# VHH binders against WD repeat domain-containing protein 83 (wdr83), part 13

Target 1, 315 residues: WD repeat domain-containing protein 83 (wdr83), of Danio rerio (Zebrafish) (Brachydanio rerio) (q6dh44)
Amino acid sequence: MAFPQPRPQAPQLPQHLWRTVDCQQGAVRAVRFNADGNYLLTCGSDKSLKLWSVSRGTLLKTYSGHGYEVLDADGSYDNSQLCSCSSDKTVILWDVASGQVTRKLRGHAGKVNCVQFNEEATVMLSGSIDGTVRCWDTRSRRMEPIQILDESQDGISSLKVSEHELLTGSVDGRVRRYDLRMGQLQVDYIGSPITCVCFSRDGQCTLSSSLDSTVRLLDKSTGEMLGEYSGHVNKGYKLDCCLTDKDTHVLSCSEDGHVYYWDLVEGSLTLKLPVGKAVVQSLSFHPTEPRLLTSMEGRVQVWGAEPEDAAENES

## First folded at step 21 (VHH)

Design j_de (from z_if with D62E S109D)
Fold by ESMFold2 at other seeds, look of step 21:
Structure j_de (fold): chain B 315 residues (1-315), chain A 123 residues (1-123)
Amino acid sequence: as target 1 above (315 residues)
Amino acid sequence: QVQLVETGGGLVQPGGSLRLSCTASGFIFRTYWMNWVRQAPGKGLEWLSGISSGGTYTYYAESVKGRFTISRDNAKNTLYLQMNSLQPDDTAVYFCARLPDEWEMFSGDFDYWGQGTQVTVSS
């Protein structure tokens, strides 16, 4: 008779509610961690952008200047600047500390669905229902875009920047990856309107969600489909998807009030997290910790891998 | 001022076809998703079909899938509905409708409507 062998530790997944924040912004269209994960941004249908402390759950500042609902936002790596985009067809660059509008950039012919800084915060990239991606210089006084990308045959729903690569998703059912240094373009055909795109943490894969209620993982360099994840509901909303901090699981929002987790490799459903009774509109995963933000209606919730009291006692 | 004007309605026999047109003005047509909706006599509004701003994505109510085809010509600011295999219960006023939020596709929240065009299917 032998002693039992030790068992490997299970991956930690954020499934314990730590905090609920009533944002008082109408519907929260997007929720985003900042680069270090200590702050979060909320994009309100009431036209406001708000900055919050994640750990304290306290409002730090409100940014007013958009003429219609705010659809997406991003913070610069050094926490000095924010960018946002809106149904008012503009992109705004904000000074974080003063709350002052640094620039209000016009040029898109329709709603701007997505916006992000590059890693150095030297440019902002925006994507619109007008089918263009526009690149804006954050440091100059010029009001014209540096570059306009117009390869899409329909609206741009999502974009992400990593190093010198730009990943975009379009209603035309295509995920496009641009090498911004070399001017090269790779196109992967999904066949259903794309709602969200992102890179894996190791930079080797891309993830996309689409209106056929399917999330797909592709090899970045070849476009080969490596995984396909379904069972959730995504039929008529721009819902977010992401990967966990260690690339172990795929997550998606759902119209049924849950966030779905799938094992990345096996493709099996690991967790169906009940967020509430309405559409889960947006999510954001912490850059380095198993911590998740969700938005549903006007509420944001913070989720951790352990009950909050136990996490505070961890050393 | 936003205007949507439907044309192409009329009387047709069962099994027949019609093509409806909707001409848009007063806004940037190519940046809006567009829809067709109908109202039968004494009935409520019934959503039929929608099309994305670039025209690459189309979607249909189950009641008309396979018989109706939505399309658009952004150079002419015109939305179309090709209706085939028409039956008497397709008799209705047909409306062109503008969708203000493409990511609330099925909310029924249209911000501008045409005056409608009558389609009558009878022998």
Scores: ipSAE 0.877, ipTM 0.940, lowest interface PAE 0.5, mean pLDDT 92
Fold by ESMFold2 at other seeds, last read:
Structure j_de (fold): chain B 315 residues (1-315), chain A 123 residues (1-123)
Amino acid sequence: as target 1 above (315 residues)
Amino acid sequence: QVQLVETGGGLVQPGGSLRLSCTASGFIFRTYWMNWVRQAPGKGLEWLSGISSGGTYTYYAESVKGRFTISRDNAKNTLYLQMNSLQPDDTAVYFCARLPDEWEMFSGDFDYWGQGTQVTVSS
């Protein structure tokens, strides 16, 4: 027998529930941090978009204007604008403060699955089941896209913008990276319908999730597979994946009600976070802190690396 | 307004083949995932196969994998099912069905159906 001694503190991964938000929006199809991580957006099957304070867990504004489910959304860097996309085939640009529709952009032939501002919020990028990515000018009164990318052979499921690059995922099993500065296109063949894509924080890798229940990390420049992560369930849903704020772990939603964490380098499972008993539809990782958002059915949960407010534990 | 019309059914000998067609109208066909479902006499519906909107992804029930092939021609607004090595227990009415939400692939919630075409496998 030995005297108890403190052990080194466990890794700083989001695993402690801080808040549950009952959004009252039907199913929450997507949950997103804003650019500074102080606010979160929820995309409702009830056709609404809602903005919430992360720290207080309180509803700030409801945005109504879509004719069908809201499927994705993003906030501009300065918190002045939102964009959203919907099963109604439109992209909407919103003024945050007034809640008014600035523009409702039509042109996609089907559901719009994903939308994001570029870093300067001068353009919006949208991806649709119609197989196109469309680029829209946020500062022009034009209602037509300034560019249409139609290289995909099937629907677009996910897109991300970083610096001068656009990353897209398609049901055709390909991840495409466009160099917007040089006009170049790199195509990486995964071989299974892509559900989500993202860049690593260091800008050297891409991450993709697909319907073969596998998340893959690729070298951006060569296309070589650097990591392959499995054990979760992704067979029929558009589930999110991401990297932690420091690129230490890979995360994925799962149809079994968990979020999976793998060590990026070793590929070993670090944490299987129980969220609930339904499909975990969406996740979003804080830009700079170890904090995670998850959505499951009509609820969003906020997770932190330590239990919230140690002062409450002393009462 | 939305219409799905199946053709190509009929009588066939065991071990034979048939190709079913489903012609779509009243909607933008190339933006929907499509499926085949069948109903044997006196039995419930059985999902058989699905295909993505662009046609690049196909998936099958275990009972028909290797024998049936789903395909589509978006220029002709037509969905196909090639059925090979047919056996008496493949006797059923075959329906094409439209999937409203591609990201709930196995929900079984098809929003529009064809009238069905009868396939009878008998020696």
Scores: ipSAE 0.871, ipTM 0.938, lowest interface PAE 0.5, mean pLDDT 92
Fold by ESMFold2 at other seeds, last read:
Structure j_de (fold): chain B 315 residues (1-315), chain A 123 residues (1-123)
Amino acid sequence: as target 1 above (315 residues)
Amino acid sequence: QVQLVETGGGLVQPGGSLRLSCTASGFIFRTYWMNWVRQAPGKGLEWLSGISSGGTYTYYAESVKGRFTISRDNAKNTLYLQMNSLQPDDTAVYFCARLPDEWEMFSGDFDYWGQGTQVTVSS
């Protein structure tokens, strides 16, 4: 007749290593969850793109077709298509099931740093060192972009699409938000080369990382700085930043081998996650769960909010 | 074929100034970050400065910050280094170098180099 003791609640932050995946792709330049978070993509300096099961940690398919390093990739909402971009100046649209190249799109004058589908996967958007963002029709056999955005004064490092908005980050130190329906542009001046941009989950804020080792949270509508997060090292790499699944914390990769977590509101460091001894190049946060992917050198790691035994074999 | 050709070196007195130029051909210059590197007599290579592809971001080694200014003119495919307050220890061969990966800014892994131009600072 003893009263039960309270069980500890699972931590909400991904801090427990579940899995290490040795990708065998040279350096992994980017790691990405697919839209539903059940699969992950790895972009290799060996020119390959690979698709993996997150839960099993197993390789599902290798996509070959780029002539140089793969720098970014994205999966369509329905898991039927992938897009990728490369130092070979191309964007590739892939059929997931067959592994075949549907389109190899040329036009950028230099390496392509970032690529993403819009929500409906009717277009791909790509950003390049040539200073342009290009929009490509996924449904057409035409090889020309349907639009070129050339407002940037320097290379494009990152882009994200949410609803009808496009957010871009540039080496020129500016974060640009395009209203794709109205053709309007909002510019926020950061003053240091941007390495990564993203929207908050509630759609009210933008987040940017830059080469001054600072991550900044801005009010989307006014451009007012709401938060500023530092202590990590970002001086010479294109490092990723993101928000947690519930917008409670800000994350950043770091050149010192850690992923930094800050409380969004207080701005204080909550967790300094030791990933390894080299640059943490890329990260991706699960769409709905406290799960994190990191890439460092040739490996990807999956992190969960509880130890793997607690998540799988909990009594 | 990629070519980088430096000019503008020469003999200058201590405290003087020089402007180096590097003319690029055989590639799309405006899509590469560019750098200056020097080699003093009997010494190794020393990175000095870099500039982004669009020219909006510049960065410098501490030893030259405030004295040297990197710039570029993408319409002329030319990289520049303005060197002020030169001292005898600035004597070196100065090289223009192309950075293949702008997101490893400090790797020192340049894929193409010029032949260099001699700068000599002495009375």
Scores: ipSAE 0.877, ipTM 0.940, lowest interface PAE 0.5, mean pLDDT 92
Fold by ESMFold2 at other seeds, fold request of step 22:
Structure j_de (fold): chain B 315 residues (1-315), chain A 123 residues (1-123)
Amino acid sequence: as target 1 above (315 residues)
Amino acid sequence: QVQLVETGGGLVQPGGSLRLSCTASGFIFRTYWMNWVRQAPGKGLEWLSGISSGGTYTYYAESVKGRFTISRDNAKNTLYLQMNSLQPDDTAVYFCARLPDEWEMFSGDFDYWGQGTQVTVSS
């Protein structure tokens, strides 16, 4: 059973447009909040990475150094460093304040689709079309990765790090979870190329999106499918999915210009948020507040749970 | 420089089979998704099939699904197309093509092409 139309939104779901930012970076391949949610990163097809103030909507700095499109980026917990990855087969570690390249790391045999710091920002993890995940020491002048994970039979599309766990998604239709401390690996077979993976906020579940236009929620310990969410379009793009800040809803980008929201427990569609007329390529949910970033073509939009005027009156 | 060379075309009777090969050089073959495209006499290009870089994901145009099978051997830098149950409408020049952006699978924006190999289906 499901409702044919979305229910009225709960006040904690971001559905009110606060800002539109014209990034001037060509297509924005990825948009990301920093760790505290006060800044956002944009990854441009024009080879640039940009840092912006979320609250002011203003450009703070442009990072130039990649030789081709920037595909993903992450900020360190203390806001001192950025990492990024690119179609130029490299991972770059940046100093935020100076804008200078600290390290440009080579070794992947093809495009690098995803990159993230671990919690302490002592390593960067990167995933590539070459089927490997590589771990890089952020503090060492060493040019080689400290670890290479090559269990995947096809390209790596997405990765996320939580504590000592690494979650990866592959074109081979598998979601892999590594316990990096204990050296253990769990594999969940989805059966369609994975486009995005993430952990639930409580750490008990994993979420994955795939090219069969389906987002799936699995119990991390048992592998049991707890939810299956569809109705959106994901047929040929690497689209993002996520959970809300309180694990109440599942979100997905869509090729039809919307972001879809499903109630996590009931599985029913709650909201079909119109972003525009093109592919919504990326999204990022605020770490602690009901705030959403979306990218479509060369623009990023910031969405809040209340109209911006109302939010100012209540803070 | 990037090169793609198709072989295996020829004359075949209706209902017959052919296997096409495409040998790649000048790039790291195993890091690209690859495709087959054909051009019938006097017609435009028709996309037929694609395969992921590791070979674990294959996809097909409805017109050839069930009759054609795409595969690859990354150790030999070679892409294959097995064509079964061929009919006169399959007569065309067949090209292998490299997809530069795997996450725009249906863009049609292939950056390198082979010279093509002729397949002719007639009694």
Scores: ipSAE 0.879, ipTM 0.940, lowest interface PAE 0.5, mean pLDDT 92

Design j_de (from z_if with D62E S109D)
Fold by ESMFold2 at other seeds, fold request of step 22:
Structure j_de (fold): chain B 315 residues (1-315), chain A 123 residues (1-123)
Amino acid sequence: as target 1 above (315 residues)
Amino acid sequence: QVQLVETGGGLVQPGGSLRLSCTASGFIFRTYWMNWVRQAPGKGLEWLSGISSGGTYTYYAESVKGRFTISRDNAKNTLYLQMNSLQPDDTAVYFCARLPDEWEMFSGDFDYWGQGTQVTVSS
């Protein structure tokens, strides 16, 4: 019998361009998958929010109502609602199907950088250059926030919600994790302005990017640094970072026109994906599949782990 | 009506120090990143330094790093520039400038400017 010929199999990473979407929104400040990964949201400097079909690459709806650039957005778990935030200092809750504004929430003293629903979409959380995180009830007609978090010494750049936990990143160089059920706060000092935060898929780690061109993986419960990832350029932009769908790799946007991939455990650079010649400002990783969205200037690109021809052979 | 008013300029000897102030009105000062920019006689604009809205992050052009210190007092709506070890080539009009998009820190696209204050370094 022949000797088995096992070879290590490399993880399949999104590196093959499937689609380019010219969004016609000016600069696309943020690109986001919806909860199930079948739709994508684009936040435009032209003040618009747009919803697209990922598989068809077609525009489904445009949401107009912000007075300035749209900076971030999120979709509810059931695809019935969107939230968005803007340089106009507001958070908007939208009805997806009608395209109408359900609520326009005021109270932040400056531009709102980030917004997300909690898991059940009963609450929206927003973070602002005014240094506050505000919690808004989606279920009532109340116009004031149900909670204001003001521990930050500087602007809030990014936030993410998981269960009853809130993770925030601030220009003050700190990553903060709030247990909203218990009223507890853990603070991790990074020392450079934070540009993006997220949870690992297994919920045990946090990831942060900062203006020192470094992405860091921290133990959620202790704040201990488990990994550092560098080589990319992040010096003056709010760039996104994330983890792959299986927590195998760390990704970061870069000002040099690439998306960088590092092996999560070993910290080694696995792939330097050439997206273009301008700042790659935003990215979003599919919740369950090896698919990546990138935004660069006014264009969004969809990347898959195999060439589209190979994916078409599967039925 | 947004206004930025610089003060504190004047004549100083080489090696001397000077502190510039910029008083802001007509907007919520604590929600904007702020910058100092200068223009030497017959020259273009040169960015010098920026500071985040809360004051916790500061950054500098290499030409002034270590000699100039930017700071702010949000309770007084005032931006400061402490300038040490001044030399004749620091002679310029110094402007306070507001950054509309903190996440394009080096774009140079300031939306409001002060009228400037003259600094002259001469013996």
Scores: ipSAE 0.881, ipTM 0.941, lowest interface PAE 0.4, mean pLDDT 92
Fold by ESMFold2, fold request of step 22:
Structure j_de (fold): chain B 315 residues (1-315), chain A 123 residues (1-123)
Amino acid sequence: as target 1 above (315 residues)
Amino acid sequence: QVQLVETGGGLVQPGGSLRLSCTASGFIFRTYWMNWVRQAPGKGLEWLSGISSGGTYTYYAESVKGRFTISRDNAKNTLYLQMNSLQPDDTAVYFCARLPDEWEMFSGDFDYWGQGTQVTVSS
């Protein structure tokens, strides 16, 4: 009697097209999974924010209230609230179920490029071409920011929050990490305008993309440069980068219509995913599954690790 | 009303230098990326250089790299172009242009332009 042979390792990289969604929002400036990965948000140049079911590919709600393009959005952990930011210089807090504006927050002097809730959804953080990051209380009737961070010498392009840490990227070529509990600031000089920042899933590294067509991975504790990833094109657009759900690969959008995957440790190109023939503007990786969202022009695509008809899909 | 007004043009001998200025009004200058563009007689528009809103990032067309320097003074709402080693091929009307979307740097879709200032390089 013999034990069964080990099964082949399941594929872990999304590379098979599952769905294409024509958003009808003009250009889709950003695409985002919600916190649990069951919904997606699309930020339209037509001034709309839309919420969709990932599994069904169907529109659930349209949020209208911005006066210009919507540039970024985020969902609260409990799916009760959304936040968004716009070229109209505002940040909006939305009630998901009703579709109504809870607050429309003014104060930024220019377009707002990025926005995110903290983990508890007690604050929203926004970053603007005016060079500031602003913190807004979600539970108070106050319309003024509770904090303004003005250390940057140029516009803020991207921000991410993890635990008590805030990571920001600026056109001044610097990635800044704030420890909001201890009041500490760490600055990493990259030397080229930053287009996107994120944390690794294990919280030990930071990742940044910049206009020198290079994505860089740094050790958070030491500041050591752990990897550089190139071969894609990022010269004039604010393109997204991220890590896979297991921190095995680095991804980047590209102006050449592909999403690039590099092995995190070896730095070698693993996959050049053809999305289309225009700029791939935005991407979002599922929090727990090998599933990827991409946006290009007015369309969003959902990618899985197996062909859809071969994979177990849940509606 | 958004206005961009170029000054500093004129007649210069080959090898000479000029400094162009563009004074902005009617908008928050420090929150926009700005550009210089020129048009030679009988020719189309040629993009020359751009600068980020905070002034920390500059970029140039290959034809002028090393000879021209873009800068800005946000306290004075003024954009500058320092032009050195001028040659007859640099003869053109020079325009200041506002970039509405900094993250489409090379779209060519400027939303506001100045009236232009004439630069003539001739002996």
Scores: ipSAE 0.875, ipTM 0.938, lowest interface PAE 0.5, mean pLDDT 92
Fold by ESMFold2, last read:
Structure j_de (fold): chain B 315 residues (1-315), chain A 123 residues (1-123)
Amino acid sequence: as target 1 above (315 residues)
Amino acid sequence: QVQLVETGGGLVQPGGSLRLSCTASGFIFRTYWMNWVRQAPGKGLEWLSGISSGGTYTYYAESVKGRFTISRDNAKNTLYLQMNSLQPDDTAVYFCARLPDEWEMFSGDFDYWGQGTQVTVSS
């Protein structure tokens, strides 16, 4: 990726621990910022979904209704709704304020690994070990999916929605990009089970992680490989990857208890952040600030680009 | 009730081949990753191979790479292990095993096992 503006100094990277939260949810399978970055969601192996204030580090609400582990979640742009997915094969749409289940959607034949609203929160998209992506209408009383995508030859591990595009990662080693408005599909073959996919912030690239311990950056329009990042350990877990808020660095979780940072352009390792001594399973990067969430076992940590007292003094 | 039933074991000469089958029932087979594990007499369990739910990803212990091939037929709810170039130290009871969490591939925490099938490599 090219950055058209000159940089007067080195990019700010989250490497200073601000907060540790013991979520009391068993293993935290996924951690997610909400759309504005002021709240975070935690997906527990104890079947709960929890909403927290990022700035205060305090629990705001617990959402109970899944019959088994919660594997992923997302918040709507207006903070009025949540969606979640689970090993119980369901997708749940929640009312944030009341904590009530609006819909519990069945149809997947196995664990649902990933879920996300589209930008306007008019649909939810879910991906399952059954190899399908299902699209659910959030505004109607309909309980059936409005669309089923079954092109994958194996389980769906990750999905992301941006504008009118859907990006999916599959165990079949392929990253698929659907144009939901035009009804078109592009396929990029990676060759190893995909564990996470995402778009770059500028929308020009896709990023994928896979079980060959490699994160790859591709040009979205051409499929050309622009970068390849390794040195971390990803051999048997569904680990998250992402780009920083300004697309300067690539991040990956690792089975060795670190989060790895690579310079996006040069591909060199910039930082090996020690999170702990267990698998770092999930991460989420703030939409606009250099702030990172990590989950390891039952703990979530919030990381900033400078010590918290220094950040407070600057504001 | 989950059931896994292995068949296809028996006596084979060194250098020979054998194909094991594991028939699954009581669950949606195509939504689970599956594995083969063996136990030689008086020894502990040895993981051999795994296969993803759709069958597109296979992985092997170093000791059997190139000699053993895992496969599945989801229409028949059946897992297979093709074993070639068998040697006396391959003598063991062979089990199929269901992996409850595909994203902890090497935890060794299988939730259901078959009864096993005996493979004996002897002249």
Scores: ipSAE 0.882, ipTM 0.942, lowest interface PAE 0.5, mean pLDDT 92
Fold by ESMFold2, look of step 21:
Structure j_de (fold): chain B 315 residues (1-315), chain A 123 residues (1-123)
Amino acid sequence: as target 1 above (315 residues)
Amino acid sequence: QVQLVETGGGLVQPGGSLRLSCTASGFIFRTYWMNWVRQAPGKGLEWLSGISSGGTYTYYAESVKGRFTISRDNAKNTLYLQMNSLQPDDTAVYFCARLPDEWEMFSGDFDYWGQGTQVTVSS
């Protein structure tokens, strides 16, 4: 006797607005969950970085020290440190609790678009319009980078670190993956300026967004294109893309005020989430739960898969 | 002191070609996206073309696509515009302009401009 095959269940997708936060930072250039997903960071055109409680929508701390817009930020795995990068050409390492600048690192010749800790928070990696990725030691007082990667022929727009791998996206239309232990480099040619890169949760795929309004999923080891997602608008902004917490869907920001969701395997549009009437600049997906952060202009919104109760929905 | 200086303008017959140059000084040229803009007599500014900091990405207004080619030489701190198939309505002052935010490519918010070079297309 054969058992009937269950129909696939629709995954929980964050589509219900839980909170709206007016950040008072000018335009919010980037929004990021911390490693455990309980806090969020906002990068302001007013030169500030702010840390917030996700569940309460409460401002916890403001970090001031950049001379121009803050373009990206990341929190260490243990919540003790932050890093940030800016149009002022610097990378800053912050002590979370005190709000003090631990180090302000110079050396990039232009705007620094992206920054991330490695998993142990022993290193910060930064990518700049100057076409370099720089690696900085977090534990020493040295002001010089440990390493400079200069293979890109144009600016670096995005980077992500997973274990001993570094993934970068460049305006030169290439996604580069470095194996930092073995010193090896794999290059995948997309052919349009890259705006965001990330790894799949299972570590077997890479995802990239580009100025041809297309998000692409590639097999990490072979470079084979496994999926291609379009219908959104990405023509002139550095917009974020990501995968859901369980690798079921692909998301992208859009210049038309929506976040687009596609089924990863089928490639079909699942949801066109209306965020507002301006460019959705940035997004971040919760590490383990169906929760999404979006930024549009000076506002950040928190989205969940179920409506929040009445007490939690008043924010 | 940021400076942008255009050269290469002049008088040309309809159907002719010109190559404009813009030399940059006072900033790190290779870390900025650059653009060409023109102003016809008695008219407003018209954006024409842009190029990424490394030169690997170029983009154009529809009015000039296929006729104009933007390029740059970062070793010489120079931006170029090759203009082919020129017509009388291309008569204008041509400016090079620096884009401060590459991720707002179409904002029109250029922070530094050259003084311009005159292009006149007439028989």
Scores: ipSAE 0.879, ipTM 0.940, lowest interface PAE 0.5, mean pLDDT 92

